# VHH binders against Rho GTPase-activating protein SYDE2 (SYDE2), part 18

Target 1, 120 residues: Rho GTPase-activating protein SYDE2 (SYDE2), of Homo sapiens (Human) (q5vt97r660to779)
Amino acid sequence: IDAFRHYSFSDQPKCSQYISGLMSVHFYGAEDLKPPRIDSKDVFCAIQVDSVNKARTALLTCRTTFLDMDHTFNIEIENAQHLKLVVFSWEPTPRKNRVCCHGTVVLPTLFRVTKTHQLA
Below, E stands for the ipSAE of ESMFold2; O stands for the ipSAE of OpenDDE; V2 stands for 0.75 times the mean of E and O plus 0.25 times the DockQ between their complexes.

## First folded at step 14 (VHH)

Design v04 (from u05, 21 letters changed; framework vhh_7pa5_2; at its last look DockQ between E and O 0.03; V2 from the best seeds 0.00; counts 0 for: pae E 9.8 > 2, placed apart)
Fold by OpenDDE, look of step 14:
Structure v04 (fold): chain B 120 residues (1-120), chain A 124 residues (1-124)
Amino acid sequence: as target 1 above (120 residues)
Amino acid sequence: QVQLVESGGGMVQPGGSLRLSCAASGFTFDDYAMSWVRRAPGKGPEWVSTISSSGGYTDYADSVKGRFTISRDNAKNTLYLQMNSLKPEDTALYYCAKGTVFTYWGSTVEYDYWGQGTQVTVSS
């Protein structure tokens, strides 16, 4: 499932259901990554559930348009609806994060189909 | 330095049982959640099970629920995985993985260290 589409940060897909449990997220990599600046090579991925930060990767060096990752998170969720993955670029000066890309999925709908998913 | 050493793997027939162990050192074991992750040939890593730092909370992948049991002995700095009713699709290299945060109910676990793995082969 292609979760990384250009959606507005303020817009969330409609959902009337909720899901709870332990969710495992494994990052395999990211394609077509474009850091905002040429000199900014450090990126990290953040996991948000209903606008709450749950986890993040360490800083990873982005050398090409493909970011190779091998990282697993286990996230306990309670009455959740939306999962958002955000890739940030770290700028050491003036020490701030910039959003590179993001994707949002509706959790109840996703897990209604199957318990295991491949997200892109 | 953090060290995780898995053992107990081997070859068994379908329906058989194995008990994996993971000896941990180089960190305060009872402060961290621990997990088992497996990698089958040609596939990416698959989460198998997690246990909280205190051992009071456990969870399992649907593929192993009811067959596998995760446990820990904090006095021995050891993580265990009892695997019953093994299937050919359970064939994989099994890794012990260390969490990065104190883990109780509602906590998030991130892995920062992995063992070298122990091979489990289920074949008739």
Scores: ipSAE 0.018, ipTM 0.306, lowest interface PAE 6.3, mean pLDDT 81
Fold by ESMFold2, look of step 14:
Structure v04 (fold): chain B 120 residues (1-120), chain A 124 residues (1-124)
Amino acid sequence: as target 1 above (120 residues)
Amino acid sequence: QVQLVESGGGMVQPGGSLRLSCAASGFTFDDYAMSWVRRAPGKGPEWVSTISSSGGYTDYADSVKGRFTISRDNAKNTLYLQMNSLKPEDTALYYCAKGTVFTYWGSTVEYDYWGQGTQVTVSS
């Protein structure tokens, strides 16, 4: 339906190797997001390398449980193992962001972005 | 085809005000957050402000907080930037941008699409 390959992890990926370099990540989208608590809600996507935020999008409207993106992140990484893409809901009051979806890639193996199903 | 047309720029004295407009077409305007970005002479793009698709959330760069106000009129497919208390450092080409304005922690900004820009010059 979209070009994404779904991945399912039973537990957090682990790796002893690290990589460095300039990386381009093209994110095609996400499915089965946690629904907004109102009819529509703004979200943003953050890309994290070893739990450090490297990039994020501006606010996007998420009207459904799907997010269709066609965006490229260009990031420089140093001694990194994990790439995580997280979709957060934006809550203006109280300002408390909620994770709608995430995926993790072990960098020495693949430069891909995947998603996981989340229930709230 | 997405089209964004900025207008309302010009020359103004320090302390003055301008209101920028961005006419949008070729997409469902109220489905997308919109942003203003600027390019100062000799510098790369700098994020200025973002407004959510509904208009319920706004955010601003620290350098413009309290002086600039972003707004939108979804019935007219138009994005606005009210700029007050203008300073010479605000001199730049100002662009509106559709949707995904990426901000890297550490200053790099990646943009999906923006218009041709409108020039704002603040000088005596």
Scores: ipSAE 0.006, ipTM 0.222, lowest interface PAE 9.8, mean pLDDT 66
ESMFold2 (binder alone), look of step 14: mean pLDDT 82; pTM 0.829

Design v05 (framework vhh_surovatamig_d1; at its last look DockQ between E and O 0.04; V2 from the best seeds 0.00; counts 0 for: pae E 9.4 > 2, unsure alone 63.2 < 65, placed apart)
Fold by OpenDDE, look of step 14:
Structure v05 (fold): chain B 120 residues (1-120), chain A 125 residues (1-125)
Amino acid sequence: as target 1 above (120 residues)
Amino acid sequence: EVQLVESGGGLVQPGGSLRLSCAASGFTFDDYAMSWVRQAPGKGLEWVATISSSGGYTDYVDSVKGRFTISRDNAKKSLYLQMNSLRAEDTAVYYCAKGTVFTYWEGSTTEYDVRGQGTLVTVSS
């Protein structure tokens, strides 16, 4: 959990190492969600590797500050450095995505410790 | 100031090839993913491809997979799009975009940070 940090999209931690392999990401949920608008209840989670979109959930209804999820993604990574998880809210008008929350982890550092991690 | 200048567009016959270039300035190029997006006549903005900051990762919209190749030269602060086997439906203004272009996977909309003025690609017999 400590490896999961909130960063701006333009300010990610520097890393000189790379990691490759098959990574499995399981979404259990998201806490402390604050959608930008109360009327925008549709959210989805996106997985980015080095700022490249790799996977996303379907639209989920965010009813509370906690979004319960049960999604698993298998992502092939090659020479990767950063993993970013982003929760977006979907606004039908004007048809725009809004960032609800996000976090970034440095993959080489993360997997140097153990192979399994819980991020929140 | 972030500047993105596209080039390489033009008229090409179906089945032909073009190579687009984008010259970037005003930011640390190798710190950011880069993307190509396009807008066909009468249609909305469509994500085409993204490449990670290091170039190790690429992603494409399904309709261009196997035909288009995104690449970059960080030393030259340049982004490229090699377009092969061009089709009429590839006709569009192509834009270079800074950072991740996030596409609503169901095809509703596309988010991007900054893009250039674009270069027109016309595929016609």
Scores: ipSAE 0.026, ipTM 0.413, lowest interface PAE 5.5, mean pLDDT 81
Fold by ESMFold2, look of step 14:
Structure v05 (fold): chain B 120 residues (1-120), chain A 125 residues (1-125)
Amino acid sequence: as target 1 above (120 residues)
Amino acid sequence: EVQLVESGGGLVQPGGSLRLSCAASGFTFDDYAMSWVRQAPGKGLEWVATISSSGGYTDYVDSVKGRFTISRDNAKKSLYLQMNSLRAEDTAVYYCAKGTVFTYWEGSTTEYDVRGQGTLVTVSS
């Protein structure tokens, strides 16, 4: 069980332009989505670090302008600046996936105000 | 408060079958995809299968494809995993998860947000 090792922020580069460590991100949900006009649509959320996909959720049914996901992402990052959460629409044909919304966080600013300790 | 209660695990011989169940409460079950994840002894969590909110789409890790079937009953707020042709490498604690399944890209690791105590499946002769 206790396989997690916890990182100290004080071991980072002096300039703090980049950040490294194990990051826990709790995703409560998304608001102001564009719901389907005639039927519900499946969506998924992707998490990106510096525009590189790190993880995605499974498909969820989108019925309103609000999604309640209540999910925690645990990712290891190295020399990163940006965390991006993107909600995509899903169709059986992958070429039809479109961005429904996104948000970006500048990581050095985030760690000045919040840092999460991982528990086993 | 989300609650997920897994059941149906046990000891089974290789080639055998088990059906796992997950009872869900504390959220609108039919609005969310559901997943099974497992943890083998001495290993981290591994994604096993996911089913969409409606049940129209399923996906499986390659090692169980064709042997396991994920299903759900939205009226009963229940998730199921039918496990056939079980192998020793399927031995693990199995957990259900609310919309928490990740598909990883290279250069990322993450742990699933498991809320239940899981159900142990042991495949042994």
Scores: ipSAE 0.011, ipTM 0.205, lowest interface PAE 9.4, mean pLDDT 66
ESMFold2 (binder alone), look of step 14: mean pLDDT 78; pTM 0.785

Design v06 (from u05 with Y32W V102T; framework vhh_surovatamig_d1; at its last look DockQ between E and O 0.04; V2 from the best seeds 0.00; counts 0 for: pae E 7.8 > 2, placed apart)
Fold by ESMFold2, look of step 14:
Structure v06 (fold): chain B 120 residues (1-120), chain A 124 residues (1-124)
Amino acid sequence: as target 1 above (120 residues)
Amino acid sequence: EVQLVESGGGLVQPGGSLRLSCAASGFTFDDWAMSWVRQAPGKGLEWVATISSSGGYTDYVDSVKGRFTISRDNAKKSLYLQMNSLRAEDTAVYYCAKVTFTYWEGSTTEYDVRGQGTLVTVSS
């Protein structure tokens, strides 16, 4: 199971191959979160496959610019290329949730001898 | 190691009240949403209620709305369920659960259920 850290790229990850199966992902944490707004202290982490939400944590209280987690989740994927982990602030009003950080991994590369590096 | 210890169950008459407690240890309780789930004799697990990590948001299965109240005390690492106006159909083993992930397909939620539960029996 690969560790994820938030990161950013100048280019989107891309490949022509697709992966199917049951995937177990171990989430270690996130760093360099954008702070929650003054009237919201809750965040959640969403797991997306090819930009489609597959799972999320429940609301978590965030008091710093980083989160430490140690949890494994399982998702079934079909013809997928990208796994994305996004930390959102949750808003109690009808406002758009704010992205606090994110990271993307190209799935075929997870099954090679080398791994992509993730930064915010 | 995550530990969840439920208590407060018992035998009660219809219309009565009970308060369930759950003592949590082995994880940062303040960071996680918590739920109560229950299992009636011969049935599967049923979700009852969920409370956010801060306690600011709650939700309930329709059958208990207005009768049950979920609450938490983050300083004591404890979760509570106040059950009022109990009915025979509320008879079940009640479990405290750490909410880990919700899967969008089917709206399935993954729970970390570690305790033995506490039996609530509602009968005349």
Scores: ipSAE 0.013, ipTM 0.314, lowest interface PAE 7.8, mean pLDDT 68
Fold by OpenDDE, look of step 14:
Structure v06 (fold): chain B 120 residues (1-120), chain A 124 residues (1-124)
Amino acid sequence: as target 1 above (120 residues)
Amino acid sequence: EVQLVESGGGLVQPGGSLRLSCAASGFTFDDWAMSWVRQAPGKGLEWVATISSSGGYTDYVDSVKGRFTISRDNAKKSLYLQMNSLRAEDTAVYYCAKVTFTYWEGSTTEYDVRGQGTLVTVSS
């Protein structure tokens, strides 16, 4: 399902509905990673719901533009609209995160179709 | 014109309480997550709390957890910050801000608009 959309920092998909329940997210991998710095090798994937951090992977070593993952998260959602998946690069100095890539899905629209989805 | 107007600041003693308000206009308020940020004298801007567009999710900086509560009334296009058990280190100008993006660690958040702020002074 082509429900995963690259997010703009200033704009997000419009949504007037909400969804609640238990959601399971499985990460298979990330592609087209764009580390902000060439020397940045440590990355992690994060789940945000409506701009709030919910879960993240441990630090992973990024050696190429592709990152293979096998991580599952179970999160409770309440009156949720947007699911954002973000790959961050960790910079030990000055100890900050930078965005490598990100995408957003509209949850009510996604689950209106079926209860299970494979996103690419 | 997009506008955010904070109010409710003032002078309080340690252990006291304040309730800040923010009135939003010029945009679809219930489409956007909102945050409170603060700037203490001589310090940089610090994230305090974020609330999702529906109010279903909230997040706080560790130093205010259990003491501060962020809430919103979308019908009134208003954002609130209930501040209890105030400490001297909470002294700052508090700003209401429209969230565009949130980073993970450090709760760094990007905003496209914020108000002029309201001063909160906690002192004996």
Scores: ipSAE 0.458, ipTM 0.765, lowest interface PAE 1.0, mean pLDDT 87
ESMFold2 (binder alone), look of step 14: mean pLDDT 80; pTM 0.802

## First folded at step 15 (VHH)

Design w01 (from u05 with V102T; framework vhh_surovatamig_d1; at its last look DockQ between E and O 0.66; V2 from the best seeds 0.00; counts 0 for: pae E 7.8 > 2)
Fold by ESMFold2, look of step 15:
Structure w01 (fold): chain B 120 residues (1-120), chain A 124 residues (1-124)
Amino acid sequence: as target 1 above (120 residues)
Amino acid sequence: EVQLVESGGGLVQPGGSLRLSCAASGFTFDDYAMSWVRQAPGKGLEWVATISSSGGYTDYVDSVKGRFTISRDNAKKSLYLQMNSLRAEDTAVYYCAKVTFTYWEGSTTEYDVRGQGTLVTVSS
C-alpha cells in the first residue's frame, strides 16, 4: 500500500461479493514449504475455490523449501469468494498427504477497483 | 524450448511387444510427472499411463494394466513404455506428454503434447 496516496472507494464494490465466470490464474510458485517427509520429495498444488477442489498439478519434485512453477490454471467458478492454493506432500505409503503451505485470496478484493464487474 | 521426441513404434502382430522411448529436452525433466497418451485413427487423445517425477508412483488406464509398464530414467532425461501382449485396439499414435494439471470435473488432465508421436500398428 502507498502511505501518501489517497484511494477512492466510490468506484468499487464495498461489500462482500461473489464472483462467477472463467478465471485464469498464473501460478509463479511457492516458498517456505514444509519439507516432504522421508525419501519422497513429491508434491502437488491443489486449486480450491471455497474449499472445493477444482484442479491440481501433477506430482512435482520439491528439492528445497521453495517450489518454482510458471503456469496458468484455467478454472470455471460460480458464486465464489475464496481461492486457495495448497501445496501437499504426497506419500506413496501409507498414501498420506500433508499440507506444505497454502495461500488464500479473497476474490472480491481482487476486483476492488472494478467499477462494474459482470461475468454472466 | 520444450522438446519431446518419441520413437520405437512399428508394425507388430497381436500378442507382440514394443518398447517406446521419449527423449526430453528444454526443461528440468526430473521435476515433472510424465505421461503417455495415444490417438487412435479418427479418435481423440486417450490417456494411457502416468509416472511421477521420482518414478515412485505409476498409474494406467484399465485397458492396459498388467500389459504396459511406464518407466523413466532421469539421468538420461528419457521416458519409456514397455508394451506387451499387444492387441488390435492398441493401434494408435503414441505421444509423450509433460503433465501439467488434472481438473476435478470429469477427471480431465491437461497435457503438454509437443512431440510428433510414434505410430504403433497391431495387425494380423
Scores: ipSAE 0.013, ipTM 0.284, lowest interface PAE 7.8, mean pLDDT 67
Fold by OpenDDE, look of step 15:
Structure w01 (fold): chain B 120 residues (1-120), chain A 124 residues (1-124)
Amino acid sequence: as target 1 above (120 residues)
Amino acid sequence: EVQLVESGGGLVQPGGSLRLSCAASGFTFDDYAMSWVRQAPGKGLEWVATISSSGGYTDYVDSVKGRFTISRDNAKKSLYLQMNSLRAEDTAVYYCAKVTFTYWEGSTTEYDVRGQGTLVTVSS
């Protein structure tokens, strides 16, 4: 985590730009997780672009407030502005998702600087 | 090095049963969902079943529902597929696969590692 640049979505200026292309996202983990209920500890990470679901991990086990992951997503984006990563807890009964944590990135401003970033 | 090794394949008659095993090594097994996939002669790779990292969730392709059961033993780093009421159309090479992610569009699942496979032949 110390090697990552702290990123605050709320501190980002409003952006009117859009980007397109193939984006690779490597997810190392999530912290400050609101843990799921004790009887349902399955979670997954979803990748959303402008509120559209693009990809997700398979179900993983949430053991603590920290979720260690090693997942790479390759997603194609078109005229996109925001990348959102959401960790959901899955409840098999009654089959619903609950948000455990999330993070949002403004894509155009990020990639205006460099092509590669490590964010926390 | 990440490795998956399948075993348990063989020749069985229609209506018979078979239990496949997969031994995993080189990664934290209980952090990943696992799948069985199969490839029949002349056909492409087909998803069969998936089990969550904890084993609390399972999913199956429609054609095997009620007949196949996927399970895992995280202590033994092993994945299993119990196949009952086998049919000729179940004939295929079965692979154990480590799940990375699934695309929302098209429900395509991606795997970063897959074993060498084990052949299951269902024939009278």
Scores: ipSAE 0.043, ipTM 0.458, lowest interface PAE 4.1, mean pLDDT 87
ESMFold2 (binder alone), look of step 15: mean pLDDT 80; pTM 0.799

Design w02 (from w01 with D59Y; framework vhh_surovatamig_d1; at its last look DockQ between E and O 0.03; V2 from the best seeds 0.00; counts 0 for: pae O 11.0 > 2, placed apart)
Fold by ESMFold2, look of step 15:
Parts: structure tokens; sequence; C-alpha cells
Structure w02 (fold): chain B 120 residues (1-120), chain A 124 residues (1-124)
């Protein structure tokens, strides 16, 4: 599944706005991955903004259902709405790289504050 | 605390061979790709080679392909560079580095370089 931080604004409708700027994201890791069939397999994590690849990790060895990363990445974004972290298995034939898991965050929801209103 | 200690450098004549070693501690070595980078006199850092965390995939700068071999021993937490057919232009301080991320823009890779390096001098 996903282990990415997400916020929601309880008193506001869904947001379709876009965000620009320099974004720093600290990724702790992924849980509930499918364990490798044999002993281990190579994986990499791609960071996507609106389905465009921005960065990826080097190949990592996945031995269990848990992948610990604990790393901060910095990307410049323009008119962006979605941040997605995708874990791919690395295959000798690139057409067979498969998604192991992913998580998505709607960026405007991360930069809104819950509005509270009390009528007299 | 990440520590990387390079060794195995020295003076060698052209066409000779050296094997560099890097002892790693303070992080889960098995989880990271590792690289060798070098700095020639009066120049900036140059990427030399990268090996995946499992050791299954290796990558080299064009100038060393067929001459250098990167390897690792995850049980010993050690990274190696076998350098054959050495040339004068290979003269540099060699550093081992932990790879963190590769950015699509500019195709740059972020390295964690902490060691003092090991000097390789190719001359006679």
Amino acid sequence: as target 1 above (120 residues)
Amino acid sequence: EVQLVESGGGLVQPGGSLRLSCAASGFTFDDYAMSWVRQAPGKGLEWVATISSSGGYTYYVDSVKGRFTISRDNAKKSLYLQMNSLRAEDTAVYYCAKVTFTYWEGSTTEYDVRGQGTLVTVSS
C-alpha cells in the first residue's frame, strides 16, 4: 500500500488548483510490499509530479514487505497538482518493470488550512 | 554516522593495475547503490562507476569501460574498484560514495562523499 503523509481540509470542497515552487519531501519508506519469490529483488522508487518522472532512487534490494528509505528529496515544480511515489520492480527487460505499490497526494490539500467559522 | 574509508591507491606505471577498497560503516550498506568518483588535479569531481545495492547491475563512464570493474561484498560492507590498463589521465584522488537519488533534470546523481579519498598516480 502507501506510507506517504496526506492532509485534508474538513470544511472545504475538493481543490483543483495547481502549485508552483520548490518542494522538499522526506520519504520514510514503504510497507506491505509483496515479498520477493526467491530471496530478494531489485526495486527503485520514482517520484512523479502529474505523472511526469522527476527523480528516482538508485536500485535498492527489497528482501521483505518493508522498504526503508529515510531520505529527503528536493524538486522544483510548476503548475502541479499530484505528487506520486511509485515503487517499481527492476526487470532485465524494461517493458516488464511492474508497479509494486504507489501513493498519491493532491498538492493543494497540503497547502490549505482548515477554516473554522463560528456564527454569533 | 556515515563513515567511508578508502584505501589501495599508490604510484603505478602506465598499463599497470591497482585495486581500491572502501570500508563502509554507520548505515545499512546493503540498501544503497555505491559509486566511485574521482578528482584529478585542478579539476572537479567526475563520476567513474556505480554498482546497484545487490551488485547485479554496474555502470561506467565511457573512458573506463573495459578497464575498470566495480564490485561489492555486502557481508564485509566493502566496495571495490579493480583498475587495469591504467593511463596517465586516470591520475586522481578516488572517493567512494553512497548514492541517494538520480534527478531526471540534468541527469544528475546526488552522492554522499565523506572519505579522505585514496590517491592514484599513474606515471613513470
Scores: ipSAE 0.012, ipTM 0.274, lowest interface PAE 9.0, mean pLDDT 68
Fold by OpenDDE, look of step 15:
Structure w02 (fold): chain B 120 residues (1-120), chain A 124 residues (1-124)
Amino acid sequence: as target 1 above (120 residues)
Amino acid sequence: EVQLVESGGGLVQPGGSLRLSCAASGFTFDDYAMSWVRQAPGKGLEWVATISSSGGYTYYVDSVKGRFTISRDNAKKSLYLQMNSLRAEDTAVYYCAKVTFTYWEGSTTEYDVRGQGTLVTVSS
């Protein structure tokens, strides 16, 4: 979508700010996915706040390097700095998750500007 | 140079009160969340309380809730800890610390600067 703003975590300044409140996160999709193994195509997307899992999708089937999603999560955050979105591939054997792709945003800096954002 | 200097520690009886202060210098104080941490004899470092950069949010370890109050004066670049209803188990060296990251739900906080500490002894 052309309306999305490119966001680079590595370009963000160090932040010691914190943010609290109710945050709504809507997933449209994930790009540049490292596909899972051929015999295991199940993936899910997890929402992590400061390394704490807050929510996740059900298992989805990954067929290409793009994962189409339409999920909305309302999560309460307290004293938070980082939001991390991670797409995991679930492997029943040996029962482990592998990272297919991820993105991280600095929340306080982001919401200092406006309360609504569309990021890519 | 970044510096944190704690003061206000001392000997107090159980049930007593004490107010700790921390003077900050060498950085933009109001840009950073601040914490108090403590280390009791023979124990590891324990998080006590955190206050957001603006002072709008405060957080406490369960054992001190209702007894301790963290506050700050950004104009004076100072951090405070009001300790009421002190208990023997509150005996520790108390440090003020500059926060860099928090794993909130685990009550784990990362710091890049910490003062030399001030000793609080609660004893009858």
Scores: ipSAE 0.005, ipTM 0.307, lowest interface PAE 11.0, mean pLDDT 86
ESMFold2 (binder alone), look of step 15: mean pLDDT 80; pTM 0.805

Design w03 (from w01 with T100D; framework vhh_surovatamig_d1; at its last look DockQ between E and O 0.08; V2 from the best seeds 0.00; counts 0 for: pae E 10.8 > 2, placed apart)
Fold by ESMFold2, look of step 15:
Structure w03 (fold): chain B 120 residues (1-120), chain A 124 residues (1-124)
Amino acid sequence: as target 1 above (120 residues)
Amino acid sequence: EVQLVESGGGLVQPGGSLRLSCAASGFTFDDYAMSWVRQAPGKGLEWVATISSSGGYTDYVDSVKGRFTISRDNAKKSLYLQMNSLRAEDTAVYYCAKVDFTYWEGSTTEYDVRGQGTLVTVSS
């Protein structure tokens, strides 16, 4: 049920596939977001590199299960392998911000972020 | 270094008004949502109001809706709270806070309370 990729016994040395430099990332949008409870919900997007938060947007208004974006992030990375984009819901205190979706790109491949999933 | 300096508190009779100010420095004020939080004597910290970075979205705890107005001036790096029709239960130290995100996965809304606050006392 959680077997959605083939694990192959292959050599993938992480040190040979790390990337450093300046990166410009243009994020087109996200889909499959959890719908707002009332009218709309503010969200923000964070860029994370190897699970470290590097940049984020201001609050954006979300009224549907889709978020259309036209944002470019300019980030400096060092010895990085993974870039993750996370969309968080923002709600007034004392509530916890929740992850609405995320996608991960393996930087040595230089592929776009292609998947969005909601965590429970 | 992030600095938040609250002012405008004082002693006021019930039904009165006060305007709180918060001067911000050490960060890009325009990029962050801002909040007012308060701590009544002998109680924990209570969220009062939040305003988005652009000022386009505001929200308030139910007990102050219709009486308090949060606003900001991004050119002056300042946050404000207009408090009308004050009641004894509004007595507290008021803090401004930068809304900050410090966790990976399952992040909570964090309030970066750095100032000494400003005391509001509402008494007869």
Scores: ipSAE 0.006, ipTM 0.149, lowest interface PAE 10.8, mean pLDDT 64
Fold by OpenDDE, look of step 15:
Structure w03 (fold): chain B 120 residues (1-120), chain A 124 residues (1-124)
Amino acid sequence: as target 1 above (120 residues)
Amino acid sequence: EVQLVESGGGLVQPGGSLRLSCAASGFTFDDYAMSWVRQAPGKGLEWVATISSSGGYTDYVDSVKGRFTISRDNAKKSLYLQMNSLRAEDTAVYYCAKVDFTYWEGSTTEYDVRGQGTLVTVSS
């Protein structure tokens, strides 16, 4: 969607602030995926807050470098700074999730100005 | 190099208390969630508790809720586990584990790095 604002985590200043509350996150898709191995096309998206898993999607089939999604999650956060969205693929051997792509936002800075954002 | 060193284990009687510590080095401690996991004799690894990087969020396995408290001091790069009302079934080697923004479902096999562990024995 053209209305999305490009967000670069690396361009964000260090933040010493924290936020708490209920946050709604809607996923439209993920791009620039590192495809999973040929023998495993199943992926899922995880929502992490300060490295703590808060929610995840069901398994989705990854066919290209773009993953269409339509998922909404309500996430309760407490004294938090970072929201990370990660697309994982599962590898049975070793038993481990592999990162296909990810994005991170700094929450306090984001919500300091407005309560609603559309980010890419 | 990433290092996690647990301490504070020992022998305690049922109903007793113990406080475990974990000293972290080799990484930016306050960027990562941390967990405690344990392995009882003859059993597999079990997730015990997790704390967010900021310390604002904590979670526990049901069997320890209300008895154990996970905390951290980011300035000291230290993780703690306060264990109260200890039970025989809490007997295990306790490990400090680093969470690298990796999805987990409470499985200890998903932790990339953990220490050598500290033994907690609860016995009368």
Scores: ipSAE 0.016, ipTM 0.373, lowest interface PAE 6.8, mean pLDDT 85
ESMFold2 (binder alone), look of step 15: mean pLDDT 79; pTM 0.801

